# VH-VL binders against o60147: the designs that were tried, part 35

Target 1, 175 residues: o60147
Amino acid sequence: MLEKNKYLYIFRHIQTNQVLLSQGNVLKKTALFQLPYPLQKPVAPNGMRPAKLRKDHWVPLLKVEFPNESMFQSVFMQLLNYRKYRSVQPLTSDLLKLPIPVRRRKIMRQEVPNTIADLADILNKEKFPENSVRLQLSDKSDSEYADWPPSVQIDSEEIKLSRGFREKTTVDEAR

## First folded at step 1 (VH-VL)

Design d33 (framework fv_tocilizumab)
Fold by ESMFold2-Fast, scan of step 1:
Structure d33 (fold): chain C 175 residues (1-175), chain A 118 residues (1-118), chain B 107 residues (1-107)
Amino acid sequence: as target 1 above (175 residues)
Amino acid sequence: QVQLQESGPGLVRPSQTLSLTCTVSGYSISSDYYWSWVRQPPGRGLEWIGYIYYSGDTTYNPSLKSRVTMLRDTSKNQFSLRLSSVTAADTAVYYCARHSYGYYFDYWGQGSLVTVSS
Amino acid sequence: DIQMTQSPSSLSASVGDRVTITCRASQDISNYLNWYQQKPGKAPKLLIYDASNLETGVPSRFSGSGSGTDFTFTISSLQPEDIATYYCQQYDNLPYTFGQGTKVEIK
């Protein structure tokens, strides 16, 4: 299977600050599987009602343009692995003494700085050519969560979304 | 501790723009949280108007969206509400409030009564 | 928009009585419901969040329960300082919506 996309889009939830990774300018319902804390809670008696993707609740955090599809795939998969690794780590004793809702809000609040730090860590390890990776941030101050390698060019250009991104469509939300 | 205080004219004429400011102390509005406006007409219930996120992103109640603008002034630690084309139906006590991650209102201003009258 | 309906609209009870207020959502909101107390001339105060969690500093006589579309708020032993209007509020979907309020008075 061959992917031709060289762009990584990262979105943040406007209420929880949770982060979603996308392989393009389209945010699909399957991206919700990335979340360790689902936006919808269980209703008695059994299980959780499937989450509905609210595109109007997600805003662009950053966009990364890679030199080629192979570098995109490598970084994208590594970010997913970092996020999975973080989700299974034991919580600190400071967090464990907090009520569950407060604890979860603190953890979710850290997803933006953590994702940015993880991205920078991956890019520092990969040793890409100078100025080969273009990073666009919705808020330039978010670049301060990490030290960036020479391979990264930081840009303030507007992140443009596809026309369908904010529309609630059955196609975008279907599995 | 965190405190919110509304200010602005208590009387607005029909067809004009209602303008209110919320001054926040004890916490920086650019650090975190959602900052909301909620109104309450005399003798009636509560109606959420909209919020502004610490980043500047706004969301408005669809019933008011065509008339509402919210802005923040990070240098003064303030956020404001502008409601255009007011009528007598917009007479209400206006509250500013903080959302804890958009879920519940944990701090409220004292409320400012705005009367729309000629 | 999700409509929130409270019952009753008003009630009168004696000090020490158990008071129960119901809130019904027009669609399933899981447990995404908060309860507020508003005393005359004052801003609302958060009492219960996420349907059943008591806010810090709020007396234990206040409690909440329910999920889905039907929610209950209870004062186990009414005190004079509990005279107020009580509001439920959903945050499952935008716009955030409140119930019409329940006025609690002492006989």
Scores: ipSAE 0.000, ipTM 0.466, lowest interface PAE 14.9, mean pLDDT 80

Design d34 (framework fv_tocilizumab)
Fold by ESMFold2-Fast, scan of step 1:
Structure d34 (fold): chain C 175 residues (1-175), chain A 118 residues (1-118), chain B 107 residues (1-107)
Amino acid sequence: as target 1 above (175 residues)
Amino acid sequence: QVQLQESGPGLVRPSQTLSLTCTVSGYSISSDYYWSWVRQPPGRGLEWIGYIYYSGDTTYNPSLKSRVTMLRDTSKNQFSLRLSSVTAADTAVYYCARTYSGYAFDIWGQGSLVTVSS
Amino acid sequence: DIQMTQSPSSLSASVGDRVTITCRASQDISNYLNWYQQKPGKAPKLLIYDASNLETGVPSRFSGSGSGTDFTFTISSLQPEDIATYYCQQYDNLPYTFGQGTKVEIK
């Protein structure tokens, strides 16, 4: 039989709050091509030495279950288009006053609220049946970044992941 | 090698303008970095006043913005602080400092005590 | 503005003691925190940048850790020359803000 994706997983970086979209519960390294800003740290204070980011930890932000693959593909592509549109908008004068590392930090921090707002906007424009889309959030307070349509059912269940890119296993313990 | 040194009057009368200059040696201020002023009232903590980028662009602490001006003199390799309408609350040691990539203060002047008194 | 709060405000310890100072930010600042040492009558000196990285020329007895809102600065074996006030500073947002300082004295 045909294998079809109807689940969207969204991950966030624990330090930068940058967001990655995945068509499954495994985050692949190729997803890093979605990032508008390279993962890099500010240069060290004594000049030439590069400061490295702490090892990347990507954690699930939310999971969306769609009734079928067509709805999943439509929403997924629209999210990618919203993200691209945001990346080409002019920066505000307030942001331009900040040093580049601080400016990028502020922009990256907004990706979680922005992605959640964009998802809700897309779902509000689509007229899906009542309670047909299931939304699970790692932190339920993140649902407050947007107003959700009647098509969305917000769930309190833990998001289960396979052992994916940069995830700790339940047996990771030092002795 | 890179050194910063503050200079200017140590006594300023209330309502007047406090004026300090930072002389940089061993590095050109027009080449890179943010050049900052930080103050410390006697026995108290540190307060960032503002900085000037190597391009001449300035950013000031909102708490002081209406009273602060910073300028560069690239021919003398100096940057300066002017703080208007001073009161006794402005009595402090004033430091100039180099701000690496806009976040860490890695080189400091020795500090200049400015007393605001009649 | 981001408020930085240090604990304790002062401490007295003996030579060779392990000294721990904490710094708390009013909001998440990731690892965007520096630590400075200020000896009496001197300008501050950068010791730790990006929460945990030791500045060049700084003795290895100094270390930093933490992320988000809670940060720790440690002197593993206090020396007489370590008598100073220590400050944390955030650079997540302008204006840059400092903790109120922790005064370290020898008994």
Scores: ipSAE 0.000, ipTM 0.467, lowest interface PAE 15.5, mean pLDDT 80

Design d35 (framework fv_tocilizumab)
Fold by ESMFold2-Fast, scan of step 1:
Structure d35 (fold): chain C 175 residues (1-175), chain A 119 residues (1-119), chain B 107 residues (1-107)
Amino acid sequence: as target 1 above (175 residues)
Amino acid sequence: QVQLQESGPGLVRPSQTLSLTCTVSGYSISSDYYWSWVRQPPGRGLEWIGYIYYSGDTTYNPSLKSRVTMLRDTSKNQFSLRLSSVTAADTAVYYCARGLRYFDWLDYWGQGSLVTVSS
Amino acid sequence: DIQMTQSPSSLSASVGDRVTITCRASQDISNYLNWYQQKPGKAPKLLIYDASNLETGVPSRFSGSGSGTDFTFTISSLQPEDIATYYCQQYDNLPYTFGQGTKVEIK
C-alpha cells in the first residue's frame, strides 16, 4: 500500500510491563525515551542517544488501525501527551510511603492498564464513525481495562511484526 | 553539546530576593528532564535546592521551601531561581544542572555563579 | 533527612596508589547513590551512578561498590588529574543529600 501510515502499535515489556508506542510494526530505539524509569539511563554527555534496545524483551500489546493518517496522528499525539502528563504528576502520599523499588514496580505495572484506559478515553472524546477504528489485542482480556466507544471494532487477530524483529536478541546502537 | 550557563547579580543585600537564570543550549528544556539548582557555600559541601520538570512542576528542599520559587521560560530555553529574604548564610556558588528524579543524577552542570549576600 | 558521612575527610597519596573512599548512609538506601568529582574552581562531574555504574567517558580506574548503608569509591591507580574533592549523593528520598566531601591530594 502507498497510503500514509494509519497504524499505531503499542508494545509491552515482558518483565516490567512498561509500555512503548510506535508508528509502525518496528520498535525503534528512540522509543526508549518514553520510559520514566529507563531500563538503562540515557548515554551522556549529549543525552540525546537512546538506551540499548533488546527487541526480544518487547511484545506487541495492541495494534490500532485508523481510517486515515490524520486521525492516526491526532490520537497518537494525544496519547503521547497523556503519557507525558502522567509521568510529571506528583506521586500520591500512599505511593510516597513505599520504598522506592516497590513504588517503581507498582508504577511500572500500571502502565498497561493506564495506556489502554488513556487510549479508550481519547477515542471516546473523538467523534469517529461507527466501527471505523480497528483494535487488535494480543490478549483480548486487556480490553476490559476500559469502556470502548461505538467507533471501535475489537478483534483478536495475531499482530504481525516485521521480518527481522526477533532475529537479533539485542540491537545496540546507543552505546 | 548540552551547555548550561548561570547569570544574575553577584551581590544581593540582606532581606532582598536572590534571582538567577540558567540558559540552556543544545537541548530543549521543554523536551524532558528535571532541571535543578544546587548551591555550595565557600569552603563547604553541596546542597540541593530544588528542581523544575519540563512541564513546570517544581519540588523544593524543605529547608528552603518557604523562600524558593523556580520558573521556566520555554521560549528562551531558560529556568530561574528566586530565593527570598536572603541572609549571609545564603552566600554561595549557585549551580544549575540537568537531572534528578527520573534519572536521579546530575549529568550536566553550569560553571557556577558566586552570589555574595552583604550590606 | 538522610545523612551521608564520608571517610576520610581528606587524604594525600602518591601517583599510582590505590585510593579508597567510603560513604555511609544514616538509613538503607539500597543502591541509590551517585559519586561526583569536583576539581578546584569547577562544577561537580558525575563519575558513578547507581552505586557501581561508570558514567560514559569516565576512566576505568574509577569504580564504586556497596549497597544498603555502606558504599566504597575506588581509584585503582591515582593520576595527577584526579586531584579533586569527591562527593557521594543519595537519591533514595527527598531531600537529596550529599556527603561532606573527601579531598584527594597528591604527595
Scores: ipSAE 0.005, ipTM 0.480, lowest interface PAE 13.9, mean pLDDT 80

Design d36 (framework fv_tocilizumab)
Fold by ESMFold2-Fast, scan of step 1:
Structure d36 (fold): chain C 175 residues (1-175), chain A 121 residues (1-121), chain B 107 residues (1-107)
Amino acid sequence: as target 1 above (175 residues)
Amino acid sequence: QVQLQESGPGLVRPSQTLSLTCTVSGYSISSDYYWSWVRQPPGRGLEWIGYIYYSGDTTYNPSLKSRVTMLRDTSKNQFSLRLSSVTAADTAVYYCARAPYYFWSGYFDYWGQGSLVTVSS
Amino acid sequence: DIQMTQSPSSLSASVGDRVTITCRASQDISNYLNWYQQKPGKAPKLLIYDASNLETGVPSRFSGSGSGTDFTFTISSLQPEDIATYYCQQYDNLPYTFGQGTKVEIK
């Protein structure tokens, strides 16, 4: 049987608070194309490529479980479109007064609340079945950035940062 | 285990160029991180000079930028500092140090032992 | 450039005492501040990063706090091996800048 992608893994950068969306529990280098601000200078130009990915600098923010691939693809695509839309909005006058590095840090700081709000907005617009979408957060207080529809069930257990999105092993379950 | 070691002349005459090399072992300078120079005049505090990215790009302290050049030699796993037109004010212990590789990081996790450079005739 | 001012410039305390050092930035640097220990004749050693995070292998008696412009570094129970000069450093903006240092001695 063909494996179906039913999980959306959302990562947060430990320093910048930039957000990356992933179809798998480990980030791929191509995820860096989502970033409006590069994390490091690119290497030499004999072929355009994304900046180097440091997997240890990205920690779990949120895991979303969908009942099927179709729902996953719909939400994932819409979330990417919301992020693109936000990236082209005019900057406020207060932000324009700041030096570029400070401005970028303030914008990046808002990606976590913005991503969570966008996810909730998408899920509120869709007509998904009751309790069909499961959320697990690394910090449950982040769920307060949005109002969630009846289709969403938030897990009581938080994601352990030491484990990332990795499944519990027999050793982990014994501890 | 990552180790950094400075080398170069301990005496430089006024108006000449100060040249130091940092040899890195246990880690490749071209794989990631920012490779930095920091100096400390005798009895005074620390002053950041600049860094070279793993890609070869450099960023220098504006106070020294007109006099500073940093280069890397990936085949020897070394990076170097050149400071031109030195004066007695450039007398200091010079350290090489490593910092995390993304834009905003500024802490230094590994340091060389330091090399004293005296500017005197 | 962002100016970093430490207080006091030096202090003398007894073994077991609580030692507090402060660092003030000339502008808001959020939590982009590190603390280093430098023993005589040695390179600086990272103790605290991002204002309050203890570096791996550093004793728990060291701690940091603060945000914005005012930061505090504390040694909860001073030990003889803690005799050193301590430096704060900001990385909110280039160039990276350090405080002038605080020399800690045992009386």
Scores: ipSAE 0.005, ipTM 0.465, lowest interface PAE 12.1, mean pLDDT 81
Fold by OpenDDE, second read of step 2:
Structure d36 (fold): chain C 175 residues (1-175), chain A 121 residues (1-121), chain B 107 residues (1-107)
Amino acid sequence: as target 1 above (175 residues)
Amino acid sequence: QVQLQESGPGLVRPSQTLSLTCTVSGYSISSDYYWSWVRQPPGRGLEWIGYIYYSGDTTYNPSLKSRVTMLRDTSKNQFSLRLSSVTAADTAVYYCARAPYYFWSGYFDYWGQGSLVTVSS
Amino acid sequence: DIQMTQSPSSLSASVGDRVTITCRASQDISNYLNWYQQKPGKAPKLLIYDASNLETGVPSRFSGSGSGTDFTFTISSLQPEDIATYYCQQYDNLPYTFGQGTKVEIK
C-alpha cells in the first residue's frame, strides 16, 4: 500500500467508464458518492444508491504523486469542484433529444477525458515547481487529452492494471 | 416472475392498421423499464420498432416512426403497438420485450413468445 | 443507423467443437453490445450483455469479448441444444440494431 497522503489515484469503472477519485491506491466505499448516477437501481432518497463496492469493476486510470499532502488536497478539492460544476451545467440540445440511457452513456464516455483535462487545467493554474508532480497513466495515450505544465513529469511506464483497486506487482505476474 | 404475452389479429389487410397488445404479469409497466416491440420477418433478422417508457414517453425507430404508435394501459398492465398502412413487408413475428433501465443498459431480458402477423389481401 | 455485420452467416460444427462468431459495428460502440440465442420457433434469449457479461442462468461455455467495432461470441464446447441462430445487438445509439444472425448447426 502506497502512502495515501500524497498520492492521487483515479479509477474508472470497466462497464460505465465512470470516474472516482481516491487518496491512495485503495478505493473507499464513500467514493461512490462522487458518482452523478447510481451504479444500479433502485435509487436512494438522496438520489444516490449506497451500492456495494465491487472491487473487480474498477481499474486504475492514472496515478499522481505530489510533493506533499497540501498540494494533493488542493488539487483533489479542485477536481471535485470541477466535476460538480460540470454536473450542473445545462445539457446540450443534442443530448436532450436522446433517451435517458443513451444520453447518460454519452455523458459518461466523456468523464475520462474531462477528468484528465480538468487535472491538467488545475495543475497549469497551480504553477507547481518543475517536475515536482509525477503522473503515471494506465494508457499513455490518455495523456493526449490535455496539455501538461512543466510541473508534471509523465512516467514512461504505464500502470499495470489489476482489478481490485491496485496495481499489478511482479509477484502477481509470476502467478 | 415476469411474463409477457402478445395478443391480436394474425391477419391484417394491406393499408389497414396492425394492432397488437402485450400483457405483462409479474411486474408493473408503470414502475420501471422500457417496454419494447421487436419484429422479425419470416426467415430474416430482428428489427427494433420502438419502446414506451414506464413514464409513458415513446421512442420509435425512425424507419417506422411515421406509422407507429405505442400506448399503454396501466390499469390492465398492458402496452400496445399500432402500425398503420401495412404492406406485405410488415409480415413478421412481433415480439414484445422488456428492456431494463440501468442508465447504461440496452438489452432485452424478457420476451413474449411472439405473434405472427400476416399482411395479405 | 449503426450497421452490425456478423460472420459467418452460417456454420456447421461437431459436438464438442469450439465455435466462434464475429460481429462488426459500422462505428465505435464501446462495449454496448449484446448477444442473443434464438431457437426455431422461439423468442430470442439474452446470453451476453455489455460485450462480455454472461446473463444469469446461461451456461459458462458461452462467452463474449471485444470493444469498439469488433466483437466475438464463443461457444467453447458446442452442445446439441445449442442449435440456434445467434444475433448481436448494439445499443450505443438509436435505433437499436441487430446483426443479420449466424445459424449454427451440428454435423
Scores: ipSAE 0.044, ipTM 0.692, lowest interface PAE 3.7, mean pLDDT 87

Design d37 (framework fv_tocilizumab)
Fold by ESMFold2-Fast, scan of step 1:
Structure d37 (fold): chain C 175 residues (1-175), chain A 119 residues (1-119), chain B 107 residues (1-107)
Amino acid sequence: as target 1 above (175 residues)
Amino acid sequence: QVQLQESGPGLVRPSQTLSLTCTVSGYSISSDYYWSWVRQPPGRGLEWIGYIYYSGDTTYNPSLKSRVTMLRDTSKNQFSLRLSSVTAADTAVYYCARSGYSYGRFDYWGQGSLVTVSS
Amino acid sequence: DIQMTQSPSSLSASVGDRVTITCRASQDISNYLNWYQQKPGKAPKLLIYDASNLETGVPSRFSGSGSGTDFTFTISSLQPEDIATYYCQQYDNLPYTFGQGTKVEIK
């Protein structure tokens, strides 16, 4: 039981590359609250809402195993803070020139490289023991988005994405 | 309250340029948002023509791109549509409309201006 | 371009009836779909945005659902003032495209 909650799962949307963080191997609908709201205020207040969770649209991006729950919680909370920080930064002039759908798509597509870079940055700052954090990716090339500290051991085995081996996701209130 | 109002000639001869202006009140067009033109031929559906961003950058429907120009006049808080080489197929009610930041919904519309293309 | 197809093209119903209109996209648009009401001689009015969100000031009898390629718009209890043409519109990709419209009339 001492090892519970020492795993961080990161999921990505297969079309948009939006990223969701999960404390377990299943995505809960509440994870949608992590999705960035429009960077600029919507014209209608109730226009700010997360996308609906559809289980076949979210696949594992990576899995991180920490030595203990305290390290997991620290990194998890810092990743959420990095995501919040990114959501309130001013848009670049290049992004502002783009039509809303194109701008939104570009921002969403950057969530994968941004999340990976943020994870590496947090791990570099924390100075964890050598080889104490195990990282497993669905696509090993995604590790190239960042420089990893000595504390990180990248698993040679990729997460397989097939019907029989995908992580479960929760969906809707279906009744 | 934000209001949009179209103005311009209601009759244009074939091969001429259709010109319409949208006057915006209650919000500055140079502050933000995408400012669009949408048309509706009599008895038909809606067709998006294009938009101009608060910066002056434009994007046009590929079906009309070679004939469309949109401009803004920030001193008058107006944006305009010019559609060249018109034919009878361009006869429509023309609406100006605003769309929001991270979504393409049209939350404010003008009243519409009927433009008839006839010789 | 993304093609939007509505069904039916027109319908007649009685006051108090449940009215359902569907909209199909030619490709996956997630939930990037809006619904508009257009009364004769008037500009369209936004009713539902992002597939299922009710716009402020719009009566609760209007609702939307769906994602991906298939969407539904419902009026739970048709009122006389609801007589109009209803349009779906996608904003997943440019150009923005609308369905052909569904005309709702009272019997």
Scores: ipSAE 0.000, ipTM 0.468, lowest interface PAE 15.1, mean pLDDT 80

Design d38 (framework fv_tocilizumab)
Fold by ESMFold2-Fast, scan of step 1:
Structure d38 (fold): chain C 175 residues (1-175), chain A 118 residues (1-118), chain B 107 residues (1-107)
Amino acid sequence: as target 1 above (175 residues)
Amino acid sequence: QVQLQESGPGLVRPSQTLSLTCTVSGYSISSDYYWSWVRQPPGRGLEWIGYIYYSGDTTYNPSLKSRVTMLRDTSKNQFSLRLSSVTAADTAVYYCARVGSYYPFDYWGQGSLVTVSS
Amino acid sequence: DIQMTQSPSSLSASVGDRVTITCRASQDISNYLNWYQQKPGKAPKLLIYDASNLETGVPSRFSGSGSGTDFTFTISSLQPEDIATYYCQQYDNLPYTFGQGTKVEIK
């Protein structure tokens, strides 16, 4: 009868540094729709997104544990809204002066700092209980991109999974 | 229907400036995209020269940067290439092309052969 | 600059044959690679973008695969109109660079 835990799994692309959010520890192809390109009037809806979901190209960035599903849903939805907001902002003149590939790499590289800052901003605005949200990072230095509220407990142990969050199952081993 | 067409002299003397114009129809060069020049010496491969942004800003291949200038004329829906101090090594077919956000080159002109000779 | 190397430089095949061309980048370019077809006296035509996506209007016999540094372009059943030089091109970083080209001829 107790409230159920809910997890947010955040992945980073090993080459582009783009970020994907997932409700489960395994990425679905539909997650690629989260990758907006902040370019004015892109011709293709998918922009410069990876052509295929290569699970071996996405590594854990951080894992967020919420004490209940309602807190998870609220934060997850707000993060998606923050990402949508960022995607429609005008590009700065400094970025517009850069060649397209260099510009895209700089924008993509910023997704990690931006996602962490957005998460912290959301958690600072919400009035969650002290130490109710557990944050576990693959690289603890990434926590320095933001100031965290008292509701957040940062795990001293880093995520050591090399190819995502999931453990091998009998089914995976048979393949 | 987007179309690009090169125009300009087919013969340029050594040390002079090569000048080509690309006329675009079916799309406004000031509304989006990057408008590019690519060249191909006879019997050889493709070499990117540079592009001009829809805003008027330019980026050039470092190998040619000191000699290249690109300009646009939005009233005529044209963009141009100027390559200074030409030598025989600049003899090539010059193509104008559109660079999109999703992939670099989706529409090309027919190409204009420029021979550098005295 | 990123160097793009194609193999082979030329090939001859019969109508209906499977033709395979490879392209190698000097550094990891993820899937930021395009393939173009150039017929004699014509401008290049985009066939494949982002390593494996077929451009609209391009016949399904053309395909691409690969990521990182090694890429493959395939024509599943060579047709007479496919006689051309094929180029790979990276757009991971400026300057844009092209492979040296692979000339495809019919025996």
Scores: ipSAE 0.000, ipTM 0.470, lowest interface PAE 13.6, mean pLDDT 80

Design d39 (framework fv_tocilizumab)
Fold by ESMFold2-Fast, scan of step 1:
Structure d39 (fold): chain C 175 residues (1-175), chain A 119 residues (1-119), chain B 107 residues (1-107)
Amino acid sequence: as target 1 above (175 residues)
Amino acid sequence: QVQLQESGPGLVRPSQTLSLTCTVSGYSISSDYYWSWVRQPPGRGLEWIGYIYYSGDTTYNPSLKSRVTMLRDTSKNQFSLRLSSVTAADTAVYYCARKYYGSGWFDPWGQGSLVTVSS
Amino acid sequence: DIQMTQSPSSLSASVGDRVTITCRASQDISNYLNWYQQKPGKAPKLLIYDASNLETGVPSRFSGSGSGTDFTFTISSLQPEDIATYYCQQYDNLPYTFGQGTKVEIK
């Protein structure tokens, strides 16, 4: 009975900008089932099986702290449902005109702004108590992808963790 | 083909603990998904009891939370339901079912096991 | 908890008839609603997910529509094998809740 229910850890792929949701600060291989497009060429003919997880290719996007398990579970499941809903929507005519590789890259690049917007939409709908949800981002400018409800407090401190949510080696001038 | 099958006593006395096991074949319960229990009293509708995540984490219906415990046995590929302090109102067909990530739909379901609470 | 109310509780129709069942949520659930079919002595079977999407292998005569609080499930031409109880289910918020069911019989 680990207490993973208070924190939502959101990761971003460094090359594709695809997003993974996690209940823990370390990604598990099963998280790859969230992706509509495999990260690697499929070995099996059907291509439906998850690719190998390269943990070094995923970096923190944001961390959400909830006051209790019920609020965490409601938001986590709704985020997964929003992502599933987006994946089955008809593609716009503009996207359909693009070659498949270009189209997929464009769709994947939108996962960060889409996930942030979806999180904000869910939190606005839920109407939790003021300042009850704490949001910490790796890049604070990403918070500008959405309008946040009064329930959300954005931490002034950015995430200073290495790959995943593990502690970074501290250097004076890290870029 | 993923299949789920319930097993356990069909008769439980009032105040005792109802115990059911769901055996999963064709898929590993420690791999992914939410493994769930749903019940149906005779002639009535469906009530979600709770689920256990593939990691062992649990979520229960608040109406039943004080009486419900769910566990998994990954070596036997099983997950179980324990419902304490039962009364006649707990008489129902109990189903185990798999729930998808981010989705509230359940598929597949077990065949269901009738549990009668009677002296 | 979100309350799900189905109408009617039961109906009788003839083979070939259009059957319509409604489901109302006590609050806005967007499109986070599923429909299940349950035949006597069997477990429920998913027919429609996310209000309007037909599950693989389900006949095209089944359809769903609606969003927000009001949802409709339709069988365009009732067949004998469609005799069952139908349930709506919301997954917008925990706990998951089901409607009371609509029993569909043939005259």
Scores: ipSAE 0.000, ipTM 0.474, lowest interface PAE 14.0, mean pLDDT 81

